# VHH binders against Integrator complex subunit 15 (IntS15), part 5

Target 1, 373 residues: Integrator complex subunit 15 (IntS15), of Drosophila melanogaster (Fruit fly) (q9vpf9)
Amino acid sequence: MSMSIDSNKLLLRKGDMKLDNYPTCAVEALTRLETLIASRNKQNMVMQIISEFIFLERTPKDGDVRKSQALPISQMNLFQEFQLIIALIEYFSRPGRDATRNAIFLSLFGSHLTPQRSKLLSRLISTAVSGSVAPLLSSAGTWMQQVGCKTPLSLEVAQNIVSDFISYSRKTPEQLKQLPMVGPHFAANFMVAVADLYLNEQRSPTLNPPPDALLDTITEWMMENPTLCQASQQPLVLPAGAIAMPFTTPLAGLLRWVVLAPLVSNRSAYSNLHLSLLRALQQLVSSGESTALPSQDLMQIVKSLQSYCARLAESKTDPQADAAYQKCMERFAQAVQIALSSNCITNQIQLLCLLESLPPHKLMKIVIEAHKK

## First folded at step 1 (VHH)

Design a29 (framework vhh_3k1k_2)
Fold by ESMFold2-Fast, scan of step 1:
Structure a29 (fold): chain B 373 residues (1-373), chain A 123 residues (1-123)
Amino acid sequence: as target 1 above (373 residues)
Amino acid sequence: QVQLVESGGALVQPGGSLRLSCAASGFTFSRYWMRWYRQAPGKEREWVAGISSSGGSTSYEDSVKGRFTISRDDARNTVYLQMNSLKPEDTAVYYCAAGFESLYTNPREYDYWGQGTQVTVSS
């Protein structure tokens, strides 16, 4: 009574979801999602039922651990997950509009994300990276932006890429070398997510340091594809009541990571990444691009360094003698010099005041004085 | 190849504590749900505890709830089972399993299994 005719048809067809018929039923359900997304009267409840059908999910019962969370429970086995991944790869590879693919992707993974959908999403994205499935990677990149590149959802995706392609590699994996060309928006948002993953102080004790192969991969990406540092936002089509998450540029995220990295690690791979970022920043400044490095991101770096110096003061350590702080300030001063030379930094006076509040550093003092007028 | 190696099993007195470890290799550990099962002599293998790939959800069999804690360290490719307030009925071979099935699925051929570690609770 409370369901549409389409919802009732799906309930009747749940009985047909045998191993040999599941891929066909999944593709039909995806086609129905596409039709509903194209309509002006979006039926969120019907779309939810269709996505639950695709993932073989059922409503929680009294005996279920997650009944209090009201999240659907997946009945998929490993073979059905494999069948669905193949079906999704093939479906997203069909000719069509990006907006439609992005809306379907968001419908499948943007809400009611169960632990099994999360696992399937990671597996799907890794398969798309291996197979260079550009349309799917484009939708995944847009999805990361829609849910927020620094949220647990995006961080889990980033961690799984590191684990699948990088953790056991001694050099840049071949599958990842082409990623900036195949899926630039995904590559850009992956860099934002991974920078946050390794900078988060709460996760540092439980995470291994980033592999050199990860830093080398990002360095190679930036050297060969400088425009990745200024990835533009994709247009967002959000469900009713959803709030758009703020977008962070890869340059801003990576710069914050590399400048603050000496506080936790002193490896040459970070220096190589830093130099690639300075090159990219200089190129953007020379081309007149002003939005890649907002003053707010530079001010956040200042606040992190202020927090670190406050901790040094509590232990009666002189920041002038702290090797980690000196290296952070050297990298930061180099980036600030290029950014301020662009004449595109908003709130320059406030930024200069914040920089002056940090314990003195020779190069930073020169940069500040040069821009005070 | 996929390999799971359990360790930490021992003889312990009732009321004692023990920590089991399961070291994983040959697959992307962070993508897998990890579960602990146990098998007492003459009984079928029963589910004990489970933890999601993200670590964001855990679940336990009623008889061990409040006494056992499952955790994972993805940096070390290891899942742990902290066992407190041990009882004689906890005596069993404990097995680690990796797979994509839900926390409530029975043992199946799609799950990867370790060789087991013996836990004995007696005076």
Scores: ipSAE 0.000, ipTM 0.088, lowest interface PAE 24.3, mean pLDDT 77

Design a3 (framework vhh_7sr4_2)
Fold by ESMFold2-Fast, scan of step 1:
Structure a3 (fold): chain B 373 residues (1-373), chain A 119 residues (1-119)
Amino acid sequence: as target 1 above (373 residues)
Amino acid sequence: EVKLVESGGGLVQPGGSLRLSCAASGSIFSSYAMGWYRQTPGKQRDLVADITSGGSTKYGDSVKGRFTISRDNTKNTVYLQMNSLKPEDTAVYYCAAEFRYGSLEYDYWGQGTQVTVSS
């Protein structure tokens, strides 16, 4: 007798899968999921079946879908999606342990989302931003770190925030201005995701340039909350048995974005963002107790610039005479100067050697020479 | 699916009373704000009354003190008690289920029920 048979009874209960008992049955299922997460003999299949019930999903039958991989089919209508969003907001707002909330969130929205769950996740997070729902945003931030801030899942979340709050706004909404205080971990991971989204060197012809309002919002966040750039704003609280994915600091992502921005844009909003990042870097140097800024992040910028210079060589253009390259190097040299002054950079000798491999730039040469001795 | 069905409309004399009902079939609407709107031919719809999931009510200035909105969550029904009816109250009355939270906005409408106040 399989335990999956008893769990499948929840999914197969005719009354529970009917509109008239939703979302009460989903809340009861969340409570069951919470109990199982606390159990010592955890089985992923049981939790998956419960999550499928919460989203009113069923296994495909012959004739529903003809595909090599059968994904669960959503039976949820728009009204039920709303009821679930509100139920989840209320559920996550209850007093309790962060580890439990994070484990439930990961069980509902793990690494292999159906299109329906992905769409609902984006709506849930946007609703939480609008309502300043701190516990839910905390769990969402942890989820982004667990699945990876630069993965398609996290990029879709970031794109939806830009669409919902920024793309059509003439000014930054108050909810977004307060987001670093309400959900610092989410705000930090959003910045990592959005920087990567717009840094895509394989420029999608369908991806519009970032709105000035986005750059202005991040600039305001950095000026008001410089600690967001350090990745130590909020400790990671993982569900029992979860494996931590590598965390990328917003400083690393944003720095790469603004340094490489002159290759595609001359907008002043990037200069303002750059200055806010230099201020945040200066505060890191002044803190005395800091997370070492990995030289690998700076080295990745060097590699991107090397790739650009190789392309220019193919076009018989001199990188030392290219205006875009000069602006990139100017911003990069300013950031490198502050970073090297921190005494927290690992593998400084390797970084300096790699910087010397780039076509010469006046300010960068001065920075390199100053830190060789 | 949320389906709203209005009932109770009809012809009534000035000064009379009428009770409208709106049933949401096959759904729990306890999380929605419920409202009544009215429309005269050639004009836009005007808010008559609304009631939140928590029972808080709001009324249009022209009906305040004469109309009362109420809800029964066990029956998934919202009611509009209309007293001291005037000829100017003649309109098609629409039931609405409204959800607004942050960027999310959803409105469901009934088919409407005719109320005629005439001598």
Scores: ipSAE 0.000, ipTM 0.120, lowest interface PAE 20.6, mean pLDDT 76

Design a30 (framework vhh_7sr4_2)
Fold by ESMFold2-Fast, scan of step 1:
Structure a30 (fold): chain B 373 residues (1-373), chain A 122 residues (1-122)
Amino acid sequence: as target 1 above (373 residues)
Amino acid sequence: EVKLVESGGGLVQPGGSLRLSCAASGRIFSSYAMGWYRQTPGKQRDLVADISSGGSTKYGDSVKGRFTISRDNTKNTVYLQMNSLKPEDTAVYYCAKLPSDYYEGTWSFDYWGQGTQVTVSS
């Protein structure tokens, strides 16, 4: 049996695990969690116990929930939630290794959050954006990458940022203008999440069209920080034989959103965003970036346009005469031309064949012909 | 909302076979186009196979004739049958739900599974 696991459990029982001095006892629990993360053998059960204590969670009683719904119940009142948010901000702001901070953040919030922890996470991140808390935003950005930037968890975070700083803010969103400098990885992963949120809208009455202020903010970010549109990957420690989870670059996600936007909107804010993306792409290509725009994301744009054209054909509408299709193809052709000029696109022959399957567009035809051998 | 859970990966010898499964939960599976993609460290994700809601299939050139994609709408599952496996097939394999067309007035999030490791080595 493991002596180190038993010793750590004894330290927790003999330690400062009392409610009398919350949130001080939670800070002490965080220090214990940090010590365990530094150990060579991961002690998941002990880490779970510490995490549950930090959130003041208890095991549900037999009658509280169905057996299949047995989740810990939070005992925190609103004042304790506020105290914990401030304590976490102070804790993560202390000098330390980024890898340790990121591991602690993952241990607290993970990929399967209770509703109580999800609510607290949203409040914590909004507070960190408001206060420009760089270490915490870095950990949040890494968390979004690890859970997936296009998952419901990341989309909820993105939607809450839009609600807190754009839709309902009483101030000019000046704090968001600084976000690419304060938390570049969070800003990058936020752009991936928000592009997916609005691109693949479920026509929910609770999800309105993206505000112009959001599009303008992202356009300004791209104009001022063109290299950050590719900065969405953090080094991850993976088990032997595993490789990193797939992710979409901000450039690829934003481009897909902007190219398909004419199907639902012809607002000038999308045109401004498109031009900022072309500028960023051209600069990345010129600097020798071979992975600036993945071929799989380009192929997914083709598939979306094929589906749209098939529907037009069923109604006997000519896609070549359809104004929305023409605008989509114009934006797409411009991006494809820059991407193909890099000579670094994987599966180029397959991509060209897919592009040729779309109803003809004057600029796209020129682009295809220029890149055939 | 769509959730994807992959299974069936593992270590296999060259010339062997594996069958990957991707179980989808949430809303109507039968209307979704589904695909399998793979990623090797330092490379872009490559198309392995796609299947439309109507059953039309497309394969990457390197796997055509060796791999077969299929779906079972009653079980909300998409499969990838991999035959005659080669060392260069070693990768993490990802199940993906393709986005719905805007024209349909129904949009869904573009979801990826967590991935399953396939290692072809003797």
Scores: ipSAE 0.000, ipTM 0.137, lowest interface PAE 21.2, mean pLDDT 75

Design a32 (framework vhh_nb_b201)
Fold by ESMFold2-Fast, scan of step 1:
Structure a32 (fold): chain B 373 residues (1-373), chain A 123 residues (1-123)
Amino acid sequence: as target 1 above (373 residues)
Amino acid sequence: QVQLQESGGGLVQAGGSLRLSCAASGFTFDDYAMGWYRQAPGKEREFVATITSGGSTYYADSVKGRFTISRDNAKNTVYLQMNSLKPEDTAVYYCAAEPRLSYYTGSDYFDYWGQGTQVTVSS
């Protein structure tokens, strides 16, 4: 359906919205968005309403500039920011269509956040975690999927959760223990993002282990919630005609953690996490899913181990005699065995060739030979 | 000024290979998932392959094992390597910056499509 620009502006201006009454104007804007959000040809109107009436933002182009409003950034004071967070918590807690709620969340916190919106999103999500606000966490999980779980946006959300709940904790935080039950999709996508931040050679030549409390939290989540890795594979609840971004699971990133962990840590939590990941992988294999663990992720682990062995060779240490390397290979061989036994892996021949390039390991050699003719 | 420009289409015999390229401009390429879709005569447009910003790839069952999608972020280009081509692969192939929703999310991300490139596979 086509509409003229003048008709779209007239439609926007028919609303009884008042900028000088906050947070009432933000609440009214959210209600108005419920009818506008379904129409892609009204997207500019949706964005203008969000910017002007929810975040109190102004651009230098705005002709109707009030002295009480900021031009390039939001003019919200600390009390108004608090009022907005409360209003959003209340709004996303209301009975309603998940598709509409998710659409509005995605419009509020899109792919290129301003610093203020990013700060508000972090506070909103942390408040939702503390308050166990399941509908909001569901929308946040959908948002992470749509913007990409390993993008800077999702990584910042993950880092803020670590900062708010984990960084100064000595054990698993109480607020996080129930997160997989309250918001499984958000918890799964959080694990995808946070797994990328630690024990990742591509990000740091010195493998940085996760904080103890984070490792313990994720390990407990995986042990108590066997299907959690599958939560991110669920179809997203989006408006009719919307295209869902491809899913990813935390399985690959967490497998990298447990395989590389012996290089930096002997904590027992990694052994428990390893066992839970093998169980998750076996369940995925047993279900016959063609969307099993991607071979590309296993190949990335091989490359990380190759890099470690190259550095070990430079120090003139024998990788076959290195105890840490042996433990890495033992854990990796067990995961590879389950993955290859599934017949659901693409590029199996390339994966086997890469595995053979690693310094010999007794179990890995048996696994490789078992999957050759 | 968002543009997606496909190239590399043409006529090829069954069992042959083609490599399609899609040059992108006017948006932050590294942040987008990029995909290939095709439309055969008399059929609706169908999904072929996608590659995420992180490099994860997904394929339609009809092309798995034969087609490979890849990207070069330094060149703002996405590729589709098509091997073991069949007459049923005959279609106009479209490059897309993957749409997130039927409406936009308040970012520079938009659902963009190229003009398409014809691939004809003779038997």
Scores: ipSAE 0.000, ipTM 0.156, lowest interface PAE 18.1, mean pLDDT 78

Design a33 (framework vhh_3k1k_2)
Fold by ESMFold2-Fast, scan of step 1:
Structure a33 (fold): chain B 373 residues (1-373), chain A 124 residues (1-124)
Amino acid sequence: as target 1 above (373 residues)
Amino acid sequence: QVQLVESGGALVQPGGSLRLSCAASGFTFSNYAMRWYRQAPGKEREWVAGISGSGSSTSYEDSVKGRFTISRDDARNTVYLQMNSLKPEDTAVYYCARDFSWYTEAGSLPFDYWGQGTQVTVSS
C-alpha cells in the first residue's frame, strides 16, 4: 500500500525471471492483493497492476489512440502458465477465510477477462476438479454467481468442463461423480450454466449434442442429492462489498432444458433427467421447500413454447399434430401439476392465464382446470 | 403461402463440386433456421446440414463434415449448400426445409415445410 503504482510495478518486474523467481513473486503478489482487499481503502489501480503482474501482462503501447477498450497483452510462456496454475492451486488450498479467497479469486478473474486469463481460468478449474480442490471450487462457484451463471463467462467454464471430462476421449468420470460432495456450490452453478449453454444454440461455434454421459451424470447428481436443485442449499460466502447477481435455480434451469429438449432431441437420457427432476421437485415441495421453482421460470417456458407455436402457425402446422410440441407439453404439464399442488406458487392466476394461451394439450388442460380459482 | 424452391442439381463426376440453392418465400426468412436433407432411391430421408436464423451457427451430418458448407443470404431469402469432393454415395434428391432450430439429431424434429427437391447424381 505504501508504494507508488510505478514503483510497485517496477520492483515486482525487476526480479530474476530466468530462475524459479516467478512463482515466488506471484505468491508475494497474491499476498499483497489479500492485504489490499482486507483494507477499507479501494485501491483499484494498485490491485489492477498487481493482477497484471501475476499474469505477466503489459498495457498496449500508444495510449493516445482510441483504444481505451484494448485489453492487456500477456507475455507468459507455457512453462510460466504451468508455474502459475500450481502456485494458484497451492495458494487457494491454504487455511483461511472463504470470504478472503473468494475476493482474491474475483479480483484475479473479474467480469472482464483477457483471453489469456480466460484460458488460464479454464485450466485452473479443470485442474481443481481433477484434484478435488474443494476451496478453489468453492471460490469458482462463488465467482460464477457474482459474474452471473448464464453469462458468456460462466457458459465458457461449463463448456470447458464438458469438453475436458465428458468427451468420449476422457477416462476420468469419477471426478464428476464426486463434484456435488467436493464443491456443491460449483456443481449447482455448473448445472445452471450448462442448461443455458444447450438451450442457446448460438453460443458454441460448433455445437455438438450434449453427451449422454453429461445427462446421466446430472441425473445421478439429482437422484443422490435432490437438495442440490436449490441454489441456496448452503450459505453463500460473498466477498466484502460484492453485490449478489440475479440467477435462476438449478431445478428451474434444468427443467426448462428438458421440457424444451424434444424440439431438438428424442434421446431417452433427457426422459431420465426429466423424471429425476420431477422426483426432486416432489420431494422439495412435500417438505415445504417451494422456492426452487419460481413462477417466473415457468412463465418463461410458456413464452418459449408460444414462440415455437407462432412458427408452427406460419406454416399452418397443427400443434396438436406436432410430436415435439406434444412431448414438451407432457413434460411441462407434469412439472406444473407438482408445482401448483404445493400451494406456494406466486402469481398463480397469471401463470394459469399464460398456460391457457398455449394450444390445447389434454394433460395440461386437466391440470389447468384442477387449479382454476 | 410458404414456398421453398431448390435448384442447382446436376450430374457431376466423383471429386467434383456443386452448389445448391433454396429460394424461400411466404415468411420472414431471417426468423427461421434452414436445413438440407437428402433421399437416395429406396432409402429414407436423412439430414445433411443446418444453419441458424442468424447464420452464426452451423451443423453437419458426420459423412459430409469438411466437404459440405451451408450458408445463407437473408437479403435474397436464399440458403445454399456448397458440396465439394463429391462421392457416388452423395447421389440423392436434395430437399430444403425450414425449422425453428438448426441444432438437431437425426430424426428428432418435425419439419414445417419441404421443397420439391433437386436431383444430384455423382457418376462417371
Scores: ipSAE 0.000, ipTM 0.222, lowest interface PAE 15.9, mean pLDDT 76

Design a34 (framework vhh_7qbe_3)
Fold by ESMFold2-Fast, scan of step 1:
Structure a34 (fold): chain B 373 residues (1-373), chain A 121 residues (1-121)
Amino acid sequence: as target 1 above (373 residues)
Amino acid sequence: QLQLVESGGGLVQAGGSLRLSCTASGFTYSMGWFRQGPGKEREFVASISSSGGSTYYADSVKGRFTISRDNAKNTLYLQMNSLKSEDTAVYYCAAKLGYTIFSSPEEYDYWGKGTRVTVSS
């Protein structure tokens, strides 16, 4: 079959596919999926075509040596993996409908993702970042939202981006400077994922801290692109029948990370990030954007600080004498002041009551008193 | 630094054919052909993906021109058939740092100096 044939007007069957010409069979399969994916009754056929002709997966047979594998395993060698990455980059670079592209991407990398497909996905996304492949990054961003930005799958993608582009850089890498413009949905979801990744790892003394270059990169993104904070409000074109996963805004995730950072680090890069987030919040609030920082997200920060103060009580440390707690409260009070000044915060009274439950802090007390009346 | 050198331009009669070549000093990703006629702005002609599997054409040349590439020779081609007087222009080879295919000149990073094509009536 020639790829130049208009498959959209032809009735195509699985039996028309060929295995012998990799990666040609994968390219042909991708094109034919455009017709099949529109039909909900053909989803099992779509999954079989993807498994067999794109990822070259086989189901273990009776008599095979089993290494605790219940799922199909890929037969791809390293050269075929490279060929597939190139084929996918080329396919997603074609002009087309976002809904179709996103549906195909979710079919390739959604539901019961194998370790080999996960590895290929990370490699594909890093290649797309390097090559500024906007349509693919858009589909990747949608995929992160679908699977959840704080799930192990999304955290692995975020960690690989940090490893590939940031870990050894002295300044913001050139490839990442334009990422908010090229792939805003991906950049936004990456920030949600990385904030959660490092917030949780910062609580362990044995785990590596985030590189300064990462904090500087996000600071530059926020200063240049403050609207990036509103990922949950960005227009997304999802395939028919897809369910969008709820997730926090980048602003909420980054703010929680930077407010709680003094518990493990005194680095100036966090202070710079904090300032950029306050500027972004002030600009969004001034523009009438009340959903950028919901009261529920602020209440979650209170709960984290309450947990920390309970641990201080166990060690009989006065929170008012604890430098880390004082710095956290200073950053939090500044953000709360801007948020409450918007006059759009739901459950303001409940939020103020929760803030009062924390050990006293001079600046926070001033903020609370200013908004009680 | 990557260099692109066009060749194959010349004088040809209306209805005739001509093949342009562009040799790159190294590997290229997505590539395209653009042209600029007398007193006109530079316009898109055709583009091709890094593997050669995907091609795109301007409506004015669709069905008459064929873009292709030979990656082993680092060479891009434009086969021009059924030439018209309106095809008279300087033809430029362009390369992009990336896999995405674009029709806008501003998306391309490297440019050749051009080769002149004149179609006589």
Scores: ipSAE 0.000, ipTM 0.119, lowest interface PAE 20.8, mean pLDDT 77

Design a35 (framework vhh_7sr4_2)
Fold by ESMFold2-Fast, scan of step 1:
Structure a35 (fold): chain B 373 residues (1-373), chain A 123 residues (1-123)
Amino acid sequence: as target 1 above (373 residues)
Amino acid sequence: EVKLVESGGGLVQPGGSLRLSCAASGFTFSSYSMGWYRQTPGKQRDLVADIYSGGDTKYGDSVKGRFTISRDNTKNTVYLQMNSLKPEDTAVYYCAKGSYEYLWGSYRPFDYWGQGTQVTVSS
């Protein structure tokens, strides 16, 4: 059958949809998606149901003929948006199968993320963090991994968490202290995203530097939950038919960030973060883990430092006299020493050659010589 | 048109203090990094202090602990408070507006510079 009885019944009920019936029709749609989401043949119907009954959007085919090529536009007023957030919090708080919740979350906020859905997603995740809604945060974390932790979608989520909970805090927010326990996948993927947000070569003119409260929060998370810095600590619960995005590690992103941080910041919060990352790296090496810090990520740090040194040369500045470069190299050498001590780094010869291409640094030279043999 | 107007330079004795001001116009001040650089004749411009839009500050090694950069986004002004001045601080001081910030790809690219203000430290 090209159409299920439940799908036909749901579409027919749209004619009776009224303000007093919202968000009842959205709740009914979410329940019916539990059955429909497993069927590959009904993906277009799933997306239509989400658009029409959950987000109250006009579709290009069923919408305004004058603008048939336009993206769907939500007709929800502010009250309906609030009603939907409450309904989604309630839905994702219910006992149920992780695979089903993750599939529904991905369908709600995947490739059809309009400005209106993006705004709603931000409010939904912030509400879930405030309320410690573990199943929703689990689904959000899986969603970040499915769309890619370094994509604009995931960076927007990270930026919104910083804006909502961290930007004006003087210490680690209470709501965030338990986040690694409540939503470990979300916390891990947030760390990947936030490191990339602040490492972008072209910074948004509206993006403020990371506040101390952000750095302190991540430091506390790493000190109390060092295993968060690994690639996935457990197999992801993926929806049927979903493809997994390549695994990334919080450790790799955070290390690159903290090593390069002296180029823009001399705040002690970065030194504290660096120490927590070295402790986590040492613990992983001691346990035989080699996947948390690939050689390719170390090589990318070398390339960033090479670019910086080239710019110093243009200004006639000796890199060996530059305090920022010295601090970057000190942090980098400490991390490289621990990583190489694992004897699990791939392409070690190539990595050592790249490290030798950097302007000389006493500690780094000692590290390189110790590992040539 | 971007405009940077510097003031506060002058002659001061060793151990004295000066406060430089740079009044900015023609752009959204709060969204950009601002910096102070100095130049002595025959030498390259050296970093004195940088302040990012969110308040992260960076200082040249020779001025750490003596100079403080600050900004007032309400007045579109960046300041350099110079304390414990030394003869070697004698230079022309330039205010600079950051371009779109490239944190890892370039050494503080600035797209506009002020006219400069002379600071002379002598007995």
Scores: ipSAE 0.028, ipTM 0.320, lowest interface PAE 4.5, mean pLDDT 78

